VH-VL binders against q5wf04. Designs and how they scored, part 1

No score or structure here was measured in a lab: all are predicted.

Target 1, 124 residues: q5wf04
Amino acid sequence: MKQYKVSAIEVDEEASTVELEEEIDAQLAARLKPGKRVLVDSDQYAFIYILEDEEAFYAIRFEKNVWPALNEAHKLKTSYYVKLNEHTRLALVDMEEELVFLLENIRGNGNYGEAFEQAVNDAF
Positions, changes and structure headers below are counted from each chain's first letter, unless a header gives other numbers; antibody chains are not in Kabat numbers.
F, E and O stand for the ipSAE by ESMFold2-Fast, ESMFold2 and OpenDDE, each averaged over both directions (binder to target, target to binder). V2 = 0.75 x the mean of E and O + 0.25 x the DockQ between their complexes.
[cut] marks letters that were taken out.

## First folded at step 1 (VH-VL)

Design c05 (framework fv_cixutumumab)
Fold by ESMFold2-Fast, scan of step 1:
Structure c05 (fold): chain C 124 residues (1-124), chain A 122 residues (1-122), chain B 108 residues (1-108)
Amino acid sequence: as target 1 above (124 residues)
Amino acid sequence: EVQLVQSGAEVKKPGSSVKVSCKASGGTFSSYTISWVRQAPGQGLEWMGGIIPIYGTANYAQKFQGRVTITADKSTSTAYMELSSLRSEDTAVYYCATHPKYYGSGSYFDYWGKGTTVTVSS
Amino acid sequence: SSELTQDPAVSVALGQTVRITCQGDSLRDYYATWYQQKPGQAPILVIYGKNNRPSGIPDRFSGSSSGNTASLTITGAQAEDEADYYCSSRDSSGNLVVFGGGTKLTVL
């Protein structure tokens, strides 16, 4: 699965814009759709929003370095958009709903490992 | 919307292995965690393990560690559960089931296959 | 040896309210999930999370929890509610899924 790392989150009152370390090319960007799922990568300390096209899945990866901004967006309950390139933005449908559920699930849940749970508790 | 289609009933000898399949319909197969749950005749539900197809990582109930292997083939949208060293106590209906959230507290199974009956008989 | 304990059977008169309970220490930390199973059929999800119903599940079904106990309540039981009901949650380690032993509900 191709992964795209988040470099920054620009948080505004109603919407947050997710910026990637590398641009997604125009042809791929045009066919990507929100997968409406967030997964936990506890080994690598990340939340992963899934994008998809008809052929494959793609990861938008929120690592620990962006969790302060992610928490700010979470507190404001914003909508989320990812900037795929200069011409294309995509709504991360259900991002906040998925994040709310996961943050509650992680607290007191040994399945994610103590270190990951502690890191999440420290950030959120 | 997910539909799970399981392989047909099997009769196996003690000491043999059985491999049950679960084919999901739809292009979102990798978005789900596929779990396997069994039920012996007249008994309750027992979770065996699950796999996250997008990562290829499986997690097993301790009771079945060493005997169960769960795999997924993304190209065919099919998950498999193989149980080895079969005993008469393994006679059960084996279900595959999906839940939309990564494995965690409050996890639930939205969709279930119809079940595969495995009979272990001498 | 189940970490979640349910009474094996309960009865309710048609149109009356019944409460099915599930008890285990893990329920202090994790929500219970409830499944309905009729003979010869796969289980169906009835309640998940604090008190959420999947589409198609009647509003007479509700969930609640307090301490180490979770409950499924059916207000105004119908004949078609006769089934086995299973609670599920996490084991004490938080790493595995466990099921209660199931409660057979008879609607008289």
Scores: ipSAE 0.006, ipTM 0.551, lowest interface PAE 10.8, mean pLDDT 84

Design r09 (framework fv_rocatinlimab)
Fold by ESMFold2-Fast, scan of step 1:
Structure r09 (fold): chain C 124 residues (1-124), chain A 121 residues (1-121), chain B 107 residues (1-107)
Amino acid sequence: as target 1 above (124 residues)
Amino acid sequence: QITLKESGPTLVKPKQTLTLTCTFSGFSLSTSGVGVGWIRQPPGKALEWLAVIYSNDHKLYSPSLKSRLTITKDTSKNQVVLTMTNMDPVDTATYYCARYSGSYYRAFDIWGQGTLVTVSS
Amino acid sequence: EIVLTQSPGTLSLSPGERATLSCRASQSVSSDYLAWYQQKPGQAPRLLIYGASSRATGIPDRFSGSGSGTDFTLTISRLEPEDFAVYYCQQYGSSPTFGGGTKVEIK
């Protein structure tokens, strides 16, 4: 699956805007919809929000360097939107709900490995 | 000890709807990060994933079969139910349910024994 | 969806030999989300390896997994009689898909 790395999260009181390192072209952006789930990449210290179209899955990748901003958005319980390009913004439906679920699940759960669990506990 | 067991009809006519129930013990679908999925295997062929349901009620379906599949759970009964519409002889297979544990980190670690479903006129 | 190609389709070996099984993905797969299963005739699959390289509980250390990106390998360092079976790789980083299987049979 194609993965798009998050470069920054602009956190406001009600909404957070996720910015990508690489813009998604207008044609693909028009087809994308929220997959409503977050995966964990424990080897690379990332949370991955899934987007989809009729053909494939795509990943929005939140690596460790953006976790401080992600935690700020999490504490404020904001809505999340990803800026796919200059003209297109998409709601990350269920992002906060999935993050709450995963943070609770990771705490005290050996399934993710000790190093990843410690990194998450340190950041959140 | 963790167990899963499939139940449902062993013979289905073409165009009918198949309903299979997975009954499990030794774990709960109220536990965060746990899921139960369905996988099938036609005689002499490879494994094919069908659907999964997670404790938070998120559902994933095989893209090629999505329009025919519904997965639901009853957490209080420790059951997961799969329905598949418009059955065809090519759907003849052993159907397995299996546990997924951890939020997408672990594979399907415990499998039921499987139930053979034959689709015949 | 991600297609997994396993090779060879059949591997004919004798007990005591080393088996090397390949699984290649059509797209990059995170190592966290690749598994290997063993299946004997008439039985359900059994999980051997998860996360590309972690052995499941009760799996002997002669089984090892490796790889990243699009290329993954299952190695059985010294085949025992009970190891003659069909082996499947699976990715679960997106919609789960299985490879076509490699049959390890006695020579």
Scores: ipSAE 0.000, ipTM 0.516, lowest interface PAE 16.8, mean pLDDT 85

Design r12 (framework fv_rocatinlimab)
Fold by ESMFold2-Fast, scan of step 1:
Structure r12 (fold): chain C 124 residues (1-124), chain A 124 residues (1-124), chain B 107 residues (1-107)
Amino acid sequence: as target 1 above (124 residues)
Amino acid sequence: QITLKESGPTLVKPKQTLTLTCTFSGFSLSTSGVAVGWIRQPPGKALEWLAVIYWDDDKLYSPSLKSRLTITKDTSKNQVVLTMTNMDPVDTATYYCARLRYFDWSPKGYMDVWGQGTLVTVSS
Amino acid sequence: EIVLTQSPGTLSLSPGERATLSCRASQSVSSSFLAWYQQKPGQAPRLLIYGASSRATGIPDRFSGSGSGTDFTLTISRLEPEDFAVYYCQQYGSSPTFGGGTKVEIK
């Protein structure tokens, strides 16, 4: 699966814009749809929002360095948009809903490991 | 203990619509990180994934079969229903429902518990 | 569509022997997205391994998975009579696909 790393989150009161280290080309950007899922990469300390097209999944990867900004967006309950390139933005549908459920699930679930649970508790 | 069981017609005529019901116990399809999917296996052939429905009512379908498939759930009854239109003799297969886990970075997941399967024969 | 090729198609062995089953993907698959299933005649598949190397709950330690990229292996260190079955690999990093299966049969 192709992975796109989040470089920054621009947090405003009602909407947050997720910026990627690498632009997504216009043809792929036109095909992408929100997958409405946030997954955990506990080994690498990341939350992953899934985008998809008819053939494949693509990961939008929120690593620990952006968790302070992610937490600010979370506290404000903003909507989320990812800037795919200079001209295309896509809504990360259900991002906040998924994050809420996931944070609650991590808190009591030994499957994620103590180090990851501690990192999440420190950030959120 | 988690169980799933398929029910529906065992004989279907060509061009008819197949409706299969998966009834499960031991878990709720209202919990984040859980999904129920359908897989089929024609006699002597490989397993083929058909569709999945997630706790939040989101749905994914096999790209090649998407136009023929509908998946729905009734969380209060612990049931997931698959409908497949325009049945053909080539659709003769054992149909399984299974619980999917996706709390790591796979939105479609692996199947951790399977139903016993129901053989559906398509013939005139 | 990612195509998974399992080899051999049939593996003939005796109880007590080691079985090594191969699953090769047409393109790279993250090890996080590969599972193995066992299917006995007349039964539903049973999950053995997920994430290429994690044993599912209740699965004996004689089963182990390994591999990365395009090459994945399921190993059964010492075949028991109940291990003679068909084994399938599955990727779930994109639209899920299964391999064609390897039948482990008595020699």
Scores: ipSAE 0.000, ipTM 0.525, lowest interface PAE 14.9, mean pLDDT 85

